# VH-VL binders against Oxysterol-binding protein-related protein 5 (OSBPL5): the designs that were tried, part 16

Target 1, 118 residues: Oxysterol-binding protein-related protein 5 (OSBPL5), of Homo sapiens (Human) (q9h0x9r126to243)
Amino acid sequence: VVIMADSLKIRGTLKSWTKLWCVLKPGVLLIYKTPKVGQWVGTVLLHCCELIERPSKKDGFCFKLFHPLDQSVWAVKGPKGESVGSITQPLPSSYLIFRAASESDGRCWLDALELALR
Short names: E, the ipSAE of ESMFold2; O, the ipSAE of OpenDDE; V2, 0.75 times the mean of E and O plus 0.25 times the DockQ between their complexes.

## First folded at step 7 (VH-VL; framework fv_tislelizumab)

Design d3 (from c7 with heavy chain S31Y; at its last look DockQ between E and O 0.87; V2 from the best seeds 0.00; counts 0 for: pae E 2.8 > 2)
Fold by ESMFold2, look of step 7:
Structure d3 (fold): chain C 118 residues (1-118), chain A 118 residues (1-118), chain B 107 residues (1-107)
Amino acid sequence: as target 1 above (118 residues)
Amino acid sequence: QVQLQESGPGLVKPSETLSLTCTVSGGSISYYYVHWIRQPPGKGLEWIGVIYFTGRTYYNPSLKSRVTISKDTSKNQVSLKLSSVTAADTAVYYCARHSGSKYYFDYWGQGTTVTVSS
Amino acid sequence: DIVMTQSPDSLAVSLGERATINCKSSQSVSNYVAWYQQKPGQPPKLLINWASTRESGVPDRFSGSGYGTDFTLTISSLQAEDVAVYYCQQYYSTPFTFGQGTKLEIK
């Protein structure tokens, strides 16, 4: 079941935001480059994550998913059996920072993620 | 197909509490944001409030001191209580839900008329 | 509160002619605007989301445009079944607000 799907801006250590297509299901967050092409970027395993609102002075709404022990949050295989091997994603292994387009969008995403983490 | 149906008494005495129920079919309220919206006779639409997936609520400031929205996920129902009603609260009351993280209302109940009299 | 002001309050348009309804917000709402049609005794029906995106099943004679503060709903060739009250709605910030409505009649 898809709880929510939308584009979000995502970053890690670098300050540059990348707009990616996020599909939320119970227990997982699937990340693709675009909704139409569907090129899989990664899958976040929510059972090992914590969620925190991240204060922002700008428009929009920021939040963070992270592994509390700094371990990987990523599934090792994609939804169609894709494997990563030695190829690294442009995103960190243990956390992601997200930005929704507006505060109202962001509050819906936080609420949906809190449900999916349960 | 998602369907919403309002129910409750059509007449409420002044100073009493208006109590309505929205029953959702064709989907689980665990995955929907349900809103209440009202329309006084011959007038426009007024947003009352919303209940989120996790049970968090946000209310129109004009009504916040008198309104409570709650849900019962086991019955797939969302309730509206509006205390200390006056003739100004006479309206058609709708429940509605929105798609994803955006607050445009794609599904509406048929509406239930509440008259505050005597 | 963001005030949504529609104009005109009422209009009459001949069958087959163009009807234009305007909606102005008291502050920028980006393209976070929806349009609804309401016939007597019925709930509102969503026509347009994102200021210009037509909902599935809505006839192509309905179109929306605008960004920021000024929005327009256009019915390119009015039909008898289009007689209704039309509402704009902003969903940019709470409280979500609706325009006062525009009553559309056949002239």
Scores: ipSAE 0.398, ipTM 0.790, lowest interface PAE 2.8, mean pLDDT 87
Fold by OpenDDE, look of step 7:
Structure d3 (fold): chain C 118 residues (1-118), chain A 118 residues (1-118), chain B 107 residues (1-107)
Amino acid sequence: as target 1 above (118 residues)
Amino acid sequence: QVQLQESGPGLVKPSETLSLTCTVSGGSISYYYVHWIRQPPGKGLEWIGVIYFTGRTYYNPSLKSRVTISKDTSKNQVSLKLSSVTAADTAVYYCARHSGSKYYFDYWGQGTTVTVSS
Amino acid sequence: DIVMTQSPDSLAVSLGERATINCKSSQSVSNYVAWYQQKPGQPPKLLINWASTRESGVPDRFSGSGYGTDFTLTISSLQAEDVAVYYCQQYYSTPFTFGQGTKLEIK
């Protein structure tokens, strides 16, 4: 079951933003370079994450998924058993900062993630 | 395929509360954003409000003081209550959904006519 | 509130001819615009999202364009089944608002 699928900007370790395709399912957030299934980037395990809205002066709506103990939020393997994700900018291991295009978009994502974290 | 169906009394007296139900089939309302939209006879469309996955609601400010949207996940139903109705509330009432984080409506109910009259 | 204003209110076009409906927003809504077709006794049907993206199953003769405040729905070759009222909608900010509608008829 797909709860939500849309593009979000994700902040890399180099503090740059990359637009990635995000697919939210119960318990997991799948990240892809594009909507094409063959370009899996990573899988975030939501059971170990907490969610917080992150106020930003920049355009958009920001929120953060993070491991409260600073451990990895990433699954070891992809949905098809992939061991290596598609190349993208380096992403943090213990947290991810997202930016939605609008407040309305962001509120939907927060809502969806809150549901998925239950 | 997801289907929405509105139901409720077709006639409501002035000052009373309009109560409608949207029954969703082919999918769980837990993963859909369900909206209420109305259309007075011969007029355009007015967005009433939305209920989020978590039960959070957002209403049109023009109706906020009189509108309550709720849901029963066990019955896969979303409810609309509009208090203190007047003739101006006579309309076809639709429930609709949007998918993802964008508020355009891809599935609609057939609508139910509500007439406010003494 | 963002006001969506359509023009014209009514339009009569001959079969096979181009129909053009305009929608103006009171402020910029980027490309957060959808178009709907509504036939009598039916709910609105989503035709276009993101100002220019056709929904699945929508004929190629329907197209949307625009960005910011000016948007256009075009039917390149009007068919009999296209007789309906058309609405634009912005989903840029709450409350989400619709145009007043354009009634399209066959000339």
Scores: ipSAE 0.815, ipTM 0.926, lowest interface PAE 0.5, mean pLDDT 95
ESMFold2 (binder alone), look of step 7: mean pLDDT 91; pTM 0.928

Design d4 (from c7 with heavy chain Y58R; at its last look DockQ between E and O 0.79; V2 from the best seeds 0.00; counts 0 for: pae E 2.1 > 2)
Fold by ESMFold2, look of step 7:
Structure d4 (fold): chain C 118 residues (1-118), chain A 118 residues (1-118), chain B 107 residues (1-107)
Amino acid sequence: as target 1 above (118 residues)
Amino acid sequence: QVQLQESGPGLVKPSETLSLTCTVSGGSISSYYVHWIRQPPGKGLEWIGVIYFTGRTRYNPSLKSRVTISKDTSKNQVSLKLSSVTAADTAVYYCARHSGSKYYFDYWGQGTTVTVSS
Amino acid sequence: DIVMTQSPDSLAVSLGERATINCKSSQSVSNYVAWYQQKPGQPPKLLINWASTRESGVPDRFSGSGYGTDFTLTISSLQAEDVAVYYCQQYYSTPFTFGQGTKLEIK
């Protein structure tokens, strides 16, 4: 069951944003390169993650999803048994920073993620 | 088939509290965001506010001090209360919904007319 | 607040002819614009989302375009059932706001 799906900009320690397709289901956040091809990038396991808002004066809206003990947030296999994602994106093991295109989009994502983390 | 239906008194005295209920059938209010929107007679549409999955609310700043939106998931209902009403609050009141992160309203209730009169 | 200004306030168009309704936002809203049709005694009906994406069941004669601040709704061949008031809406930021409406009549 899909709770929410949209493109979000994602980054880690590098100061560049990558636009990826995010699909939220109970307990997991699936990340793909594109919505139509479904090139799996990774799956975030939500059960051990925390979520915080990163306030910004920009048009967009930022938030962070992270493991509080700096452990990996990633599942080892994709939803169809993939062992390696179709597109290599060097993202951190323990956190992701997201940017939604607008504050209103970001509020929906925070709300949906907060519920999915419960 | 998701349907939204507004209910409440058609006549409210000035300075009192307007109280309306949006009853949802054919779906769960846990699956989408419910908004209240009003339309004064012969005039345009004004967004009142939204209630999120977690129960958080956002309100139009023009009404924020007087408005409360709440929900009862066991009854599949969303309620609107507007305090200290005046003739300016006479309108058709709609509930409407969206299910993604984008705030365009694909389902609307039929609307209920509220007249504020002494 | 982002103000959405429609033009014209009303227009009359002959059956089978083209109708064009404009909507301008006071700030950029990207493509975060929806269009609604409202007939007397009815709730608004969503026609267009994302400035140009037609909702399911909406006739092909309805189209939308625009990005940033300038948006249009076009009815390529007016039908009798298209007589209504049309509203644009931005959903970029709260409060979400609507245009004042454009009344479309048959000439």
Scores: ipSAE 0.531, ipTM 0.845, lowest interface PAE 2.1, mean pLDDT 88
Fold by OpenDDE, look of step 7:
Structure d4 (fold): chain C 118 residues (1-118), chain A 118 residues (1-118), chain B 107 residues (1-107)
Amino acid sequence: as target 1 above (118 residues)
Amino acid sequence: QVQLQESGPGLVKPSETLSLTCTVSGGSISSYYVHWIRQPPGKGLEWIGVIYFTGRTRYNPSLKSRVTISKDTSKNQVSLKLSSVTAADTAVYYCARHSGSKYYFDYWGQGTTVTVSS
Amino acid sequence: DIVMTQSPDSLAVSLGERATINCKSSQSVSNYVAWYQQKPGQPPKLLINWASTRESGVPDRFSGSGYGTDFTLTISSLQAEDVAVYYCQQYYSTPFTFGQGTKLEIK
């Protein structure tokens, strides 16, 4: 069951932002380059993540998923058994910083993620 | 198709608490954001508040001190309580929903008229 | 709060003529604007989302434009059934706010 799907900007290790398609399901956040199936980037395992809001007027509404022990938040395989995701900018291993286009969008994601983290 | 229907007393005395119920059919309230919006006679629309998937609420600051929104998932109902009402609270009260992450309202109830009068 | 100000408050347009309603936000809301049509005794009906996207079933004569602080709803050729009050709404941030409404009548 899909809880929510929408585009978010994700901050890479090079400090740049990339717009990616995010699909939230219970326990996992699937990240795609586009809404098209087959462009899977990665899967975030939510059971090992904590969520915090990152107030930032400069960069819009931001929030962070992170592993409290700085371990990897990524699944080893994709939804179709993929071992390697689609190429994108390098993403952090132990956390992801997201930026929503608006405060309202960000609030929706925080709510949805809170639900999915349960 | 999703349908929303407001219900409650049409008359409330000053200083009392206005209590309304929004019954949702054709979909689970756990899958939608449900909002309350009111419209005084001959005037525009005022957003009152919203209840999220998780039960989290956000209110219009202008009404925050007097407003409580809750939900009963077993009955697929969302409730609005507005305390210490005055004549200024006379309005048609709507419940509305949005899906996904975007706060425009694609489905509305028919509205219920509430008159505050002695 | 973000204030949405519509202009004009009322508008009379002849049948078949263009009707233009403006909405200005007190601060930028990007394209997070919706337009609603409300007829007497009815709830508002969503016409436009994302400033310029028509909802399903909305006639082509309705169009929305704008980005940032200035938005416009246009009815290219006014029909009798278009008589209503129109509202803009921003959903960029809470509290979500509406314009004061524009009453559109036939001249």
Scores: ipSAE 0.540, ipTM 0.864, lowest interface PAE 1.0, mean pLDDT 93
ESMFold2 (binder alone), look of step 7: mean pLDDT 91; pTM 0.933

Design d5 (from c7 with light chain T94E; at its last look DockQ between E and O 0.80; V2 from the best seeds 0.00; counts 0 for: pae E 3.5 > 2)
Fold by ESMFold2, look of step 7:
Structure d5 (fold): chain C 118 residues (1-118), chain A 118 residues (1-118), chain B 107 residues (1-107)
Amino acid sequence: as target 1 above (118 residues)
Amino acid sequence: QVQLQESGPGLVKPSETLSLTCTVSGGSISSYYVHWIRQPPGKGLEWIGVIYFTGRTYYNPSLKSRVTISKDTSKNQVSLKLSSVTAADTAVYYCARHSGSKYYFDYWGQGTTVTVSS
Amino acid sequence: DIVMTQSPDSLAVSLGERATINCKSSQSVSNYVAWYQQKPGQPPKLLINWASTRESGVPDRFSGSGYGTDFTLTISSLQAEDVAVYYCQQYYSEPFTFGQGTKLEIK
């Protein structure tokens, strides 16, 4: 069951944003390069994450998913048994920062993530 | 497949509270954001507000002091209350939905006409 | 509030000819624009999302374009069934707002 799917800008330690396809299901956030090519980047395990809104300029909306004890948020295997995700930008093990394209997009994502977190 | 249907009294006296219900069938309100939109006779469309999955609401600032939107997940219903009505609140009232972060309304109810008169 | 202003308020076009409806936002809304068709006694029907993406089941003669503040709905060859009021809508930020409508008639 898919709660929400859309592209989001994602970054970690580096300040450059990468546009990735995000699919939200109960308990997990699946991240792909694109919806049509479908190359799995990683899966965030939401049961161990916290969610916080980050300040952003008006034309965007930022939030952060993170492990409060600085442990990995990533599943070991992909949804089809993939063992290695594919992405050119390094992403941290314990958190991700997201940017939605608009204020309304961000509000929907926060609401849906609060549902999916439990 | 998905169907929305508005219901409630067609006639409301001035200064009273308008109460409407949107019943969703062919889907769960846990999967959609439900909005209320109204259209005065012979005029354009006005967005009233939305209720999110977590119960968080956002209202048109022009109406927010008089508007309450709530939901009953067990009945698959979303309710609208508009207090202190005047003739200016005479309109066709629609409920409409979207999924995900995309606020274009792909399904609309048939609408219910509310007349504010003595 | 982001104001959506349509032009013209009404439009008369001969069958088979092109109809063009413009919509301008008071601020940039990127491509967060939808277009709706509404016939008397019916709810609005979604035609176009994301400024230019046609909804499933909408005839090819309907097309949308634009980005930022200026948007256009085009009907390339008007059919009798296309007589309706057309609305643009922004969904970039709340409150979500609609244009005032454009009534399309057969000349």
Scores: ipSAE 0.322, ipTM 0.771, lowest interface PAE 3.5, mean pLDDT 86
Fold by OpenDDE, look of step 7:
Structure d5 (fold): chain C 118 residues (1-118), chain A 118 residues (1-118), chain B 107 residues (1-107)
Amino acid sequence: as target 1 above (118 residues)
Amino acid sequence: QVQLQESGPGLVKPSETLSLTCTVSGGSISSYYVHWIRQPPGKGLEWIGVIYFTGRTYYNPSLKSRVTISKDTSKNQVSLKLSSVTAADTAVYYCARHSGSKYYFDYWGQGTTVTVSS
Amino acid sequence: DIVMTQSPDSLAVSLGERATINCKSSQSVSNYVAWYQQKPGQPPKLLINWASTRESGVPDRFSGSGYGTDFTLTISSLQAEDVAVYYCQQYYSEPFTFGQGTKLEIK
C-alpha cells in the first residue's frame, strides 16, 4: 500500500539537492530517480528513523529523517532484490534531508511520514 | 473506487451549529486528506479546511474561529462543525479528497445542501 | 490570500468552435493550478492539474496552459456536453482558492 508518492529534493553529502521520486509505504521510503523509469535508488527503513522538521530560510519546506544512533538508515536490498541502487549523488548514510516545494507539500509529507513511522 | 458522501441536516437556525458528516467508502480515511468545501447558491467555491492522516487540521482563516473538523476512523467518517451560522453560511457543502501532497481535489461527494433560516 | 480571477464570467461559443477561459492569480502560483468542470446539480470534476496535465478520461480537446499568474483553459472544439461552469484553483498556498467561475454556454 502506497501512502504517498511524490517528488522531493534530497540533499546529498556534497550539499547539493537532487529531485527524486519518493514512494512512502508502511515502514519504508522507496527512492527512485524518476517515476516513469522506476530506477531504484534506495530504500529507507523507517523503523530506525526519527523525523524532525528542519526550519530553513530557503525556498521550500525541509525535514529530516535520521537514525538516532547515527547508524545506516538504508536497506541492503531493493524491492526487487536489487543489491545496487541507481547512481545518484552521494547520499548520507545515517540521515536524509528533504525539501518539499511548498509548506503545504511539506506538511503533507511530515504527516504521512508520521503515520508511516507508527 | 473511493466514494465520499455528505450527510446532515438540511436546515439550521441562525446562531446554531451546522454539523455534517462525510462517509468515505472504498478506502480508509487514514489514507486520504479529506477536505470540506462549500458553494453558496449561484456562487463559487470556498475551501473550508482539511484533516490530515494524523488528525491534524488546517482551516481557512476566514472561518477558522467557527470551524472544527474531526474524524472517526472506526466509522470511516469525517465531520464538519460550523458554529454561529448565519444566512451567509447557506451553501452546498462538499467533502473532497486529495491524494499525495498536492491540494487539488480528485474525488468529491455529491454535496449536501444546508440552508440557514429561522 | 491569493485571489484567482477568471475571465470572462460568461462565455457563449458555437459548437465546434474554440472556447478560451482565462484565470489570473494575484501573485505567482507557479504551475500549481487545477481546472474543474461543474455541471448543474453535480460536484466539480477535476479536469486539469499542474496547469496543463489532463486527468485520466478527460477528452483531448481540453487543454491547459500557463505559469506564474496567467493561466488558460482551452476547449479546441466545443461539444454539447461541455456546457458547464469552469473553475480554476490554486494549490500553491493556503488558503486554497478558486476562481469565481466561468459559465460556458452554446451560442
Scores: ipSAE 0.814, ipTM 0.928, lowest interface PAE 0.6, mean pLDDT 95
ESMFold2 (binder alone), look of step 7: mean pLDDT 90; pTM 0.923

Design d6 (from c7 with heavy chain S99L; at its last look DockQ between E and O 0.81; V2 from the best seeds 0.00; counts 0 for: pae E 4.4 > 2)
Fold by ESMFold2, look of step 7:
Structure d6 (fold): chain C 118 residues (1-118), chain A 118 residues (1-118), chain B 107 residues (1-107)
Amino acid sequence: as target 1 above (118 residues)
Amino acid sequence: QVQLQESGPGLVKPSETLSLTCTVSGGSISSYYVHWIRQPPGKGLEWIGVIYFTGRTYYNPSLKSRVTISKDTSKNQVSLKLSSVTAADTAVYYCARHLGSKYYFDYWGQGTTVTVSS
Amino acid sequence: DIVMTQSPDSLAVSLGERATINCKSSQSVSNYVAWYQQKPGQPPKLLINWASTRESGVPDRFSGSGYGTDFTLTISSLQAEDVAVYYCQQYYSTPFTFGQGTKLEIK
């Protein structure tokens, strides 16, 4: 059951944005390099996450998904048995910062994620 | 397969409250965003507002003081109330939906005509 | 509010000829533009999303183009059933807004 799928810009400790394809399902956010399953980046386990809007002067809409105790948000294996250690290393273990391309995209994502969190 | 059907009074007196219902069949309103859009006779389209998954609403600023959109998930219905109507509120009222974070409307109801007249 | 301005307000084109409808936004909306067809007594029907992507079941004579502020809907070979009013719509930011419409007729 896919709630929402779209490309979002994502960053962590590095201040550069990477455009990744995000698929929201109940309890999980699947992240791919492109809109195809074979290029899995990681899966965020939403049950442990909190969500906050991050105001920005840049165009678009920013929000942060994070573990409040600074623990990993990532599933150990991907949908096809991929191991997380080989794919998600450039991104932080405990949070991600997202930018939607427009305010309307961002509000929609925030609403859908708010519902999908525990 | 998804169908939207508007229902409500065809005639409303000035200063009263217009109340309309959008009934969805062939799908669940828990899976997409429902909007209200209106079209005065012989004129263009005006977006009224939207209700989100969480029940959060956003309204056209031109109407926001008079508009309420709500939903009843058990009946698969979305309601529109517009208070203090005038002749300027005479229009065909549509409900429409979109999936995901993009607000192009792939399904529209047939529309219901509301005339404001004393 | 982002204003969507269509041109022309009405257009007459011979059967089998090309029809071109323009839409300009008051601010950049990237490619967040949809096009709708509306016939009398009917709701609008989605033709194009993301400025250029045809909806399923829409004939390939319909095409869209543009980015930023300038957008075009083209019907490459006009058919009798294409007589309608056409609307562009931006979905970049609220309030979502539509163009005033372009009435397409056969001359």
Scores: ipSAE 0.238, ipTM 0.750, lowest interface PAE 4.4, mean pLDDT 86
Fold by OpenDDE, look of step 7:
Structure d6 (fold): chain C 118 residues (1-118), chain A 118 residues (1-118), chain B 107 residues (1-107)
Amino acid sequence: as target 1 above (118 residues)
Amino acid sequence: QVQLQESGPGLVKPSETLSLTCTVSGGSISSYYVHWIRQPPGKGLEWIGVIYFTGRTYYNPSLKSRVTISKDTSKNQVSLKLSSVTAADTAVYYCARHLGSKYYFDYWGQGTTVTVSS
Amino acid sequence: DIVMTQSPDSLAVSLGERATINCKSSQSVSNYVAWYQQKPGQPPKLLINWASTRESGVPDRFSGSGYGTDFTLTISSLQAEDVAVYYCQQYYSTPFTFGQGTKLEIK
């Protein structure tokens, strides 16, 4: 069951933003390059994550998923058994910072993620 | 296919509380953002408010002090209460949903007419 | 609040002719605009989202355009079934607001 699917910008380790397709399901956040091609980038395991809003007008509406013990938030394999995700900019191992296009978008994502983290 | 249906008393006296219910079928309200929107006779549309997955609500500031939206997931219903009604609250009341993080409404109920009259 | 102002309030167009409805926002809403069609006794029907994307099942004679503050709904060739009131809506920020509506009739 898909809770939410939409594009979000994700901040890489090089401090650049990449627009990626995010699919939220119970317990997992699937990240793809595009919705059409469906190139799997990675899977975030939500059971080990905490969620925090990053109120910053400078970067738009941002929020952060992070492992409270700074461990990896990523699944080892993709939904189809993939061992290697599609190439993107390097992403952090223990956290992800997202940026929504608007506050309204961001509020929906926060809500959805809160639900999925339960 | 998802369907929304409004129900409640068609007549409310001034100063009383308007109470409506939106029953959703063909889908779970736990996966939808359900909104209330009203339309006075011969006039345009006014967004009243929304209830999120987690139960968080956002209201139109023009109605915030009088509006309460809640939901019962076990019954797959969303409720609207509008207190201290006046003739200005006479309208067709719709419940509608949006899917995802974008607040456009793809499914609507048929609407229920509420008349405020002594 | 972001005010959505439609023009004209009413429009009469001959069958087969082009109908154009405009919507102006009081501030930029990017492309966060939807268009709805409402017929008497019915709820609004979503036609266009993201200012220019047709919903599934919507005839291709309907098109939307615009970005920022100026938006347009166009019916390239008016059909009898297109008689309705049309509304624009911004979903850029709360509270979400609608235009006052444009009544489209056959001339």
Scores: ipSAE 0.812, ipTM 0.927, lowest interface PAE 0.6, mean pLDDT 95
ESMFold2 (binder alone), look of step 7: mean pLDDT 91; pTM 0.929

